# Ledger of designs, part 1: miniprotein binders against q6w4x9r395to579

Every score and structure here is a prediction.

Target 1, 185 residues: q6w4x9r395to579
Amino acid sequence: GHCSLEGGSFVTTFDARPYRFHGTCTYILLQSPQLPEDGALMAVYDKSGVSHSETSLVAVVYLSRQDKIVISQDEVVTNNGEAKWLPYKTRNITVFRQTSTHLQMATSFGLELVVQLRPIFQAYVTVGPQFRGQTRGLCGNFNGDTTDDFTTSMGIAEGTASLFVDSWRAGNCPAALERETDPCS
Unless a header shows other numbers, all headers, positions and changes below count from the first letter of the chain.
F, E and O stand for the ipSAE by ESMFold2-Fast, ESMFold2 and OpenDDE, each averaged over both directions (binder to target, target to binder). V2 = 0.75 x the mean of E and O + 0.25 x the DockQ between their complexes.
[cut] stands for letters that were removed.

## First folded at step 13 (miniprotein)

Design M2 (at its last look DockQ between E and O 0.82; V2 from the best seeds 0.00; counts 0 for: pae E 4.0 > 1.5, pTM E .643 < .8)
Fold by ESMFold2, look of step 13:
Structure M2 (fold): chain B 185 residues (1-185), chain A 81 residues (1-81)
Amino acid sequence: as target 1 above (185 residues)
Amino acid sequence: SPQLLRLILKAFRLERRAERLEELAKKLGDPELAERAEELKERAYELFWRALRKGDPELLEEIEELLEEIKELLEEFRKLE
Protein backbone atom coordinates (compact mmCIF):
# COMPACT_ATOMS: atom_id res chain seq x y z
CA GLY B 1 0.00 0.00 0.00
CA HIS B 2 0.88 3.66 -0.81
CA CYS B 3 0.03 6.79 1.10
CA SER B 4 1.18 10.25 0.07
CA LEU B 5 1.42 13.65 1.79
CA GLU B 6 1.79 16.35 -0.84
CA GLY B 7 1.77 20.14 -1.05
CA GLY B 8 -1.31 22.07 0.07
CA SER B 9 -1.89 19.49 2.83
CA PHE B 10 -3.14 16.87 0.35
CA VAL B 11 -3.25 13.21 1.41
CA THR B 12 -3.95 10.05 -0.54
CA THR B 13 -4.70 7.00 1.65
CA PHE B 14 -3.48 3.41 1.28
CA ASP B 15 -6.83 2.72 -0.41
CA ALA B 16 -6.29 5.65 -2.81
CA ARG B 17 -8.83 8.00 -1.23
CA PRO B 18 -7.68 11.63 -1.70
CA TYR B 19 -8.42 14.45 0.72
CA ARG B 20 -7.14 17.82 1.90
CA PHE B 21 -7.13 19.41 5.34
CA HIS B 22 -5.94 22.53 7.16
CA GLY B 23 -4.24 22.24 10.52
CA THR B 24 -1.24 23.16 12.64
CA CYS B 25 -0.53 20.13 14.77
CA THR B 26 1.20 16.79 14.95
CA TYR B 27 -0.99 14.00 13.58
CA ILE B 28 -0.89 10.21 13.72
CA LEU B 29 -0.12 9.16 10.16
CA LEU B 30 0.19 5.42 10.66
CA GLN B 31 -0.22 3.08 13.60
CA SER B 32 -0.21 -0.70 13.27
CA PRO B 33 0.59 -3.79 15.34
CA GLN B 34 3.00 -4.64 12.48
CA LEU B 35 5.27 -1.80 13.64
CA PRO B 36 7.66 -3.08 16.32
CA GLU B 37 7.79 -1.71 19.86
CA ASP B 38 4.60 0.35 19.65
CA GLY B 39 5.85 2.17 16.60
CA ALA B 40 4.01 5.06 15.01
CA LEU B 41 4.61 7.37 12.09
CA MET B 42 3.55 10.98 12.66
CA ALA B 43 3.27 14.07 10.49
CA VAL B 44 3.95 17.61 11.69
CA TYR B 45 2.02 20.39 9.97
CA ASP B 46 2.50 24.11 10.46
CA LYS B 47 1.41 27.40 8.92
CA SER B 48 2.88 28.13 5.50
CA GLY B 49 1.13 31.45 4.79
CA VAL B 50 -0.80 34.32 6.38
CA SER B 51 -4.13 32.60 7.12
CA HIS B 52 -4.65 29.54 9.31
CA SER B 53 -5.87 27.61 6.26
CA GLU B 54 -2.43 27.76 4.61
CA THR B 55 -0.64 24.80 6.18
CA SER B 56 1.96 22.32 4.99
CA LEU B 57 3.98 19.33 6.09
CA VAL B 58 7.21 20.30 7.87
CA ALA B 59 8.41 16.99 9.33
CA VAL B 60 7.79 13.28 9.57
CA VAL B 61 8.53 11.50 12.86
CA TYR B 62 8.97 7.79 13.50
CA LEU B 63 8.65 6.82 17.16
CA SER B 64 8.82 3.48 18.94
CA ARG B 65 10.17 2.33 22.29
CA GLN B 66 13.56 1.83 20.62
CA ASP B 67 13.73 4.41 17.82
CA LYS B 68 13.20 8.15 17.52
CA ILE B 69 13.76 9.67 14.08
CA VAL B 70 12.73 13.18 13.02
CA ILE B 71 13.06 14.03 9.32
CA SER B 72 12.64 17.65 8.27
CA GLN B 73 13.66 19.75 5.30
CA ASP B 74 17.02 20.81 6.73
CA GLU B 75 18.04 17.96 9.02
CA VAL B 76 17.56 14.45 10.35
CA VAL B 77 17.82 13.87 14.12
CA THR B 78 18.03 10.35 15.54
CA ASN B 79 18.71 8.59 18.84
CA ASN B 80 22.40 9.31 18.18
CA GLY B 81 21.94 13.04 17.56
CA GLU B 82 22.07 15.04 14.36
CA ALA B 83 22.79 12.76 11.39
CA LYS B 84 25.53 14.79 9.70
CA TRP B 85 26.66 11.79 7.67
CA LEU B 86 24.20 9.48 6.04
CA PRO B 87 23.43 6.64 5.96
CA TYR B 88 22.10 6.23 9.48
CA LYS B 89 21.70 2.53 10.26
CA THR B 90 20.19 0.45 13.02
CA ARG B 91 19.49 -3.27 12.88
CA ASN B 92 16.01 -2.64 11.43
CA ILE B 93 16.12 0.89 9.98
CA THR B 94 18.31 2.62 7.41
CA VAL B 95 17.97 6.32 6.56
CA PHE B 96 19.91 7.47 3.52
CA ARG B 97 20.02 10.20 0.89
CA GLN B 98 18.39 8.72 -2.19
CA THR B 99 19.17 11.79 -4.34
CA SER B 100 20.15 15.41 -3.72
CA THR B 101 16.46 16.17 -3.08
CA HIS B 102 15.12 12.87 -1.69
CA LEU B 103 15.72 10.96 1.50
CA GLN B 104 14.61 7.39 2.23
CA MET B 105 13.90 5.47 5.40
CA ALA B 106 13.89 1.74 4.71
CA THR B 107 12.97 -0.85 7.33
CA SER B 108 12.99 -4.60 7.79
CA PHE B 109 9.38 -4.59 9.02
CA GLY B 110 7.68 -3.57 5.79
CA LEU B 111 7.58 0.21 6.17
CA GLU B 112 9.28 2.49 3.66
CA LEU B 113 9.27 6.29 3.76
CA VAL B 114 10.51 8.50 0.95
CA VAL B 115 10.76 12.21 1.68
CA GLN B 116 11.13 14.93 -0.93
CA LEU B 117 13.09 17.69 0.80
CA ARG B 118 12.98 20.26 -2.03
CA PRO B 119 11.42 22.26 -3.58
CA ILE B 120 8.47 21.33 -1.35
CA PHE B 121 8.61 18.98 1.67
CA GLN B 122 6.51 15.95 0.76
CA ALA B 123 6.30 12.37 1.99
CA TYR B 124 5.46 8.99 0.47
CA VAL B 125 4.68 6.02 2.70
CA THR B 126 4.73 2.43 1.47
CA VAL B 127 3.71 -0.59 3.55
CA GLY B 128 3.86 -4.28 2.73
CA PRO B 129 0.89 -6.64 2.44
CA GLN B 130 1.17 -7.70 6.10
CA PHE B 131 -0.33 -4.31 6.97
CA ARG B 132 -3.64 -5.00 5.16
CA GLY B 133 -6.57 -4.18 7.42
CA GLN B 134 -4.18 -3.40 10.27
CA THR B 135 -3.46 0.30 9.90
CA ARG B 136 -5.02 3.40 11.41
CA GLY B 137 -4.38 7.13 11.15
CA LEU B 138 -4.31 9.71 8.35
CA CYS B 139 -3.26 7.04 5.83
CA GLY B 140 -6.47 5.08 6.44
CA ASN B 141 -7.13 1.45 7.33
CA PHE B 142 -5.81 -0.30 4.18
CA ASN B 143 -8.77 -2.68 3.83
CA GLY B 144 -9.51 -2.08 0.14
CA ASP B 145 -12.66 -0.08 0.84
CA THR B 146 -12.50 3.70 0.47
CA THR B 147 -15.88 4.26 2.15
CA ASP B 148 -14.47 3.68 5.65
CA ASP B 149 -11.01 5.23 5.25
CA PHE B 150 -12.21 8.23 7.29
CA THR B 151 -12.49 6.11 10.45
CA THR B 152 -11.74 8.28 13.49
CA SER B 153 -9.66 7.41 16.53
CA MET B 154 -12.99 6.61 18.24
CA GLY B 155 -13.94 4.09 15.56
CA ILE B 156 -16.54 6.23 13.80
CA ALA B 157 -16.56 6.35 10.01
CA GLU B 158 -16.98 10.00 9.04
CA GLY B 159 -18.02 11.45 5.71
CA THR B 160 -15.73 14.48 5.93
CA ALA B 161 -11.98 14.72 6.10
CA SER B 162 -11.92 17.50 8.70
CA LEU B 163 -13.55 15.46 11.49
CA PHE B 164 -11.42 12.45 10.61
CA VAL B 165 -8.16 14.44 10.61
CA ASP B 166 -8.98 16.26 13.85
CA SER B 167 -9.52 12.91 15.59
CA TRP B 168 -5.95 11.87 14.75
CA ARG B 169 -4.20 14.80 16.42
CA ALA B 170 -1.36 13.46 18.57
CA GLY B 171 -2.14 16.05 21.22
CA ASN B 172 -4.69 18.72 22.13
CA CYS B 173 -3.96 21.53 19.72
CA PRO B 174 -6.18 24.52 20.48
CA ALA B 175 -8.79 25.57 17.96
CA ALA B 176 -7.77 28.42 15.72
CA LEU B 177 -9.86 31.56 16.20
CA GLU B 178 -9.35 33.47 13.00
CA ARG B 179 -11.90 35.14 10.79
CA GLU B 180 -11.67 36.58 7.32
CA THR B 181 -12.70 40.23 7.17
CA ASP B 182 -13.28 42.52 4.21
CA PRO B 183 -11.08 45.60 4.17
CA CYS B 184 -12.73 49.00 4.03
CA SER B 185 -11.76 50.88 0.84
CA SER A 1 12.07 27.08 10.68
CA PRO A 2 8.54 26.64 12.07
CA GLN A 3 8.19 27.19 15.82
CA LEU A 4 6.79 23.72 16.59
CA LEU A 5 9.52 21.93 14.63
CA ARG A 6 12.21 24.07 16.29
CA LEU A 7 10.96 23.13 19.77
CA ILE A 8 10.77 19.43 18.88
CA LEU A 9 14.34 19.38 17.60
CA LYS A 10 15.75 21.35 20.56
CA ALA A 11 14.12 18.95 23.02
CA PHE A 12 15.42 15.93 21.12
CA ARG A 13 18.97 17.30 21.02
CA LEU A 14 18.73 18.06 24.74
CA GLU A 15 17.80 14.44 25.42
CA ARG A 16 20.80 13.26 23.39
CA ARG A 17 23.15 15.47 25.41
CA ALA A 18 21.74 14.10 28.67
CA GLU A 19 22.21 10.54 27.42
CA ARG A 20 25.86 11.25 26.60
CA LEU A 21 26.30 12.61 30.12
CA GLU A 22 24.75 9.46 31.55
CA GLU A 23 27.19 7.29 29.60
CA LEU A 24 30.11 9.39 30.79
CA ALA A 25 28.99 9.09 34.42
CA LYS A 26 28.75 5.30 34.11
CA LYS A 27 32.22 5.16 32.51
CA LEU A 28 33.64 7.16 35.43
CA GLY A 29 31.96 4.82 37.94
CA ASP A 30 30.09 7.55 39.81
CA PRO A 31 26.55 6.30 40.49
CA GLU A 32 25.33 9.61 41.97
CA LEU A 33 26.31 11.49 38.80
CA ALA A 34 24.82 8.70 36.66
CA GLU A 35 21.49 9.05 38.46
CA ARG A 36 21.52 12.84 38.02
CA ALA A 37 22.27 12.42 34.29
CA GLU A 38 19.50 9.84 33.90
CA GLU A 39 17.00 12.22 35.53
CA LEU A 40 18.01 14.93 33.06
CA LYS A 41 17.57 12.47 30.18
CA GLU A 42 14.05 11.59 31.34
CA ARG A 43 13.11 15.27 31.75
CA ALA A 44 14.41 16.01 28.23
CA TYR A 45 12.39 13.13 26.78
CA GLU A 46 9.25 14.47 28.46
CA LEU A 47 9.96 17.87 26.91
CA PHE A 48 10.28 16.19 23.49
CA TRP A 49 6.87 14.57 23.98
CA ARG A 50 5.30 17.84 25.15
CA ALA A 51 6.77 19.70 22.18
CA LEU A 52 5.50 16.99 19.81
CA ARG A 53 2.01 17.32 21.28
CA LYS A 54 2.09 21.14 21.31
CA GLY A 55 0.63 21.39 24.81
CA ASP A 56 2.98 23.60 26.85
CA PRO A 57 3.62 27.25 25.88
CA GLU A 58 6.77 27.64 28.01
CA LEU A 59 8.77 24.70 26.64
CA LEU A 60 11.54 26.95 25.32
CA GLU A 61 12.22 28.30 28.82
CA GLU A 62 12.29 24.78 30.29
CA ILE A 63 14.71 23.67 27.57
CA GLU A 64 17.08 26.55 28.38
CA GLU A 65 16.93 25.73 32.10
CA LEU A 66 17.85 22.10 31.40
CA LEU A 67 20.69 23.19 29.11
CA GLU A 68 22.18 25.19 31.98
CA GLU A 69 21.80 22.21 34.32
CA ILE A 70 23.60 19.96 31.82
CA LYS A 71 26.36 22.53 31.44
CA GLU A 72 26.95 22.55 35.21
CA LEU A 73 27.05 18.75 35.33
CA LEU A 74 29.50 18.64 32.41
CA GLU A 75 31.86 20.92 34.34
CA GLU A 76 31.67 18.54 37.32
CA PHE A 77 32.58 15.61 35.04
CA ARG A 78 35.54 17.51 33.60
CA LYS A 79 36.92 18.09 37.13
CA LEU A 80 36.76 14.34 37.79
CA GLU A 81 38.78 13.51 34.66
Scores: ipSAE 0.164, ipTM 0.545, lowest interface PAE 4.0, mean pLDDT 78
Fold by OpenDDE base, look of step 13:
Structure M2 (fold): chain B 185 residues (1-185), chain A 81 residues (1-81)
Amino acid sequence: as target 1 above (185 residues)
Amino acid sequence: SPQLLRLILKAFRLERRAERLEELAKKLGDPELAERAEELKERAYELFWRALRKGDPELLEEIEELLEEIKELLEEFRKLE
């Protein structure tokens, strides 16, 4: 399964369902029992302009009981501190520079993350077949059915992205907007 | 960096600083300093999660306060070296 976060506000689920939202919060991208140590992948969005529609991905965060990794445009912070040079290696995770503009987080448990640093900060999540039907978050449930990708954290299927996205907020943030709003609003 | 990211990273760095202090304290054989460092580490951990959750206007102030406490503890540690 491939999930992408592109263009600052676009998401494509593991089941290839595209949607758009504008939010300024931390969201759960991926939770799964297949991730060791209660692992989760999260996306940090923030305001990039003056309007409500000017939002962008600013960081990707992997959290577990054993590992904490924050990948942003200018720096990577891990359990070992700031990574001055790559690769960073732990027991089952490796973070390294893939290209001049791309970082990659490789794991031994079937999760791969590629982050484009420039010109636009974007992220690409890949999970192995063992994750089928066992994922939840903004990347969907990876069951081959796009119609139920907007299942909330409470297990409710939503018809619109806004309520779906809001259900996966890490905390108390403003409500996400599904469509571009009037900059004067 | 955006404000939210800055808070997240600041809190994370605080946690790491406290962790290093705890390790150093243990190496010196000072259990009191180690305990204090552990407390600060736990607080930093909490602030990190608060940063992820957003919506806390006092978070920056608390991060700055914790940073000062860590600096003070570091200074005490250096006096023992």
Scores: ipSAE 0.454, ipTM 0.763, lowest interface PAE 1.2, mean pLDDT 90
ESMFold2 (binder alone), look of step 13: mean pLDDT 79; pTM 0.726

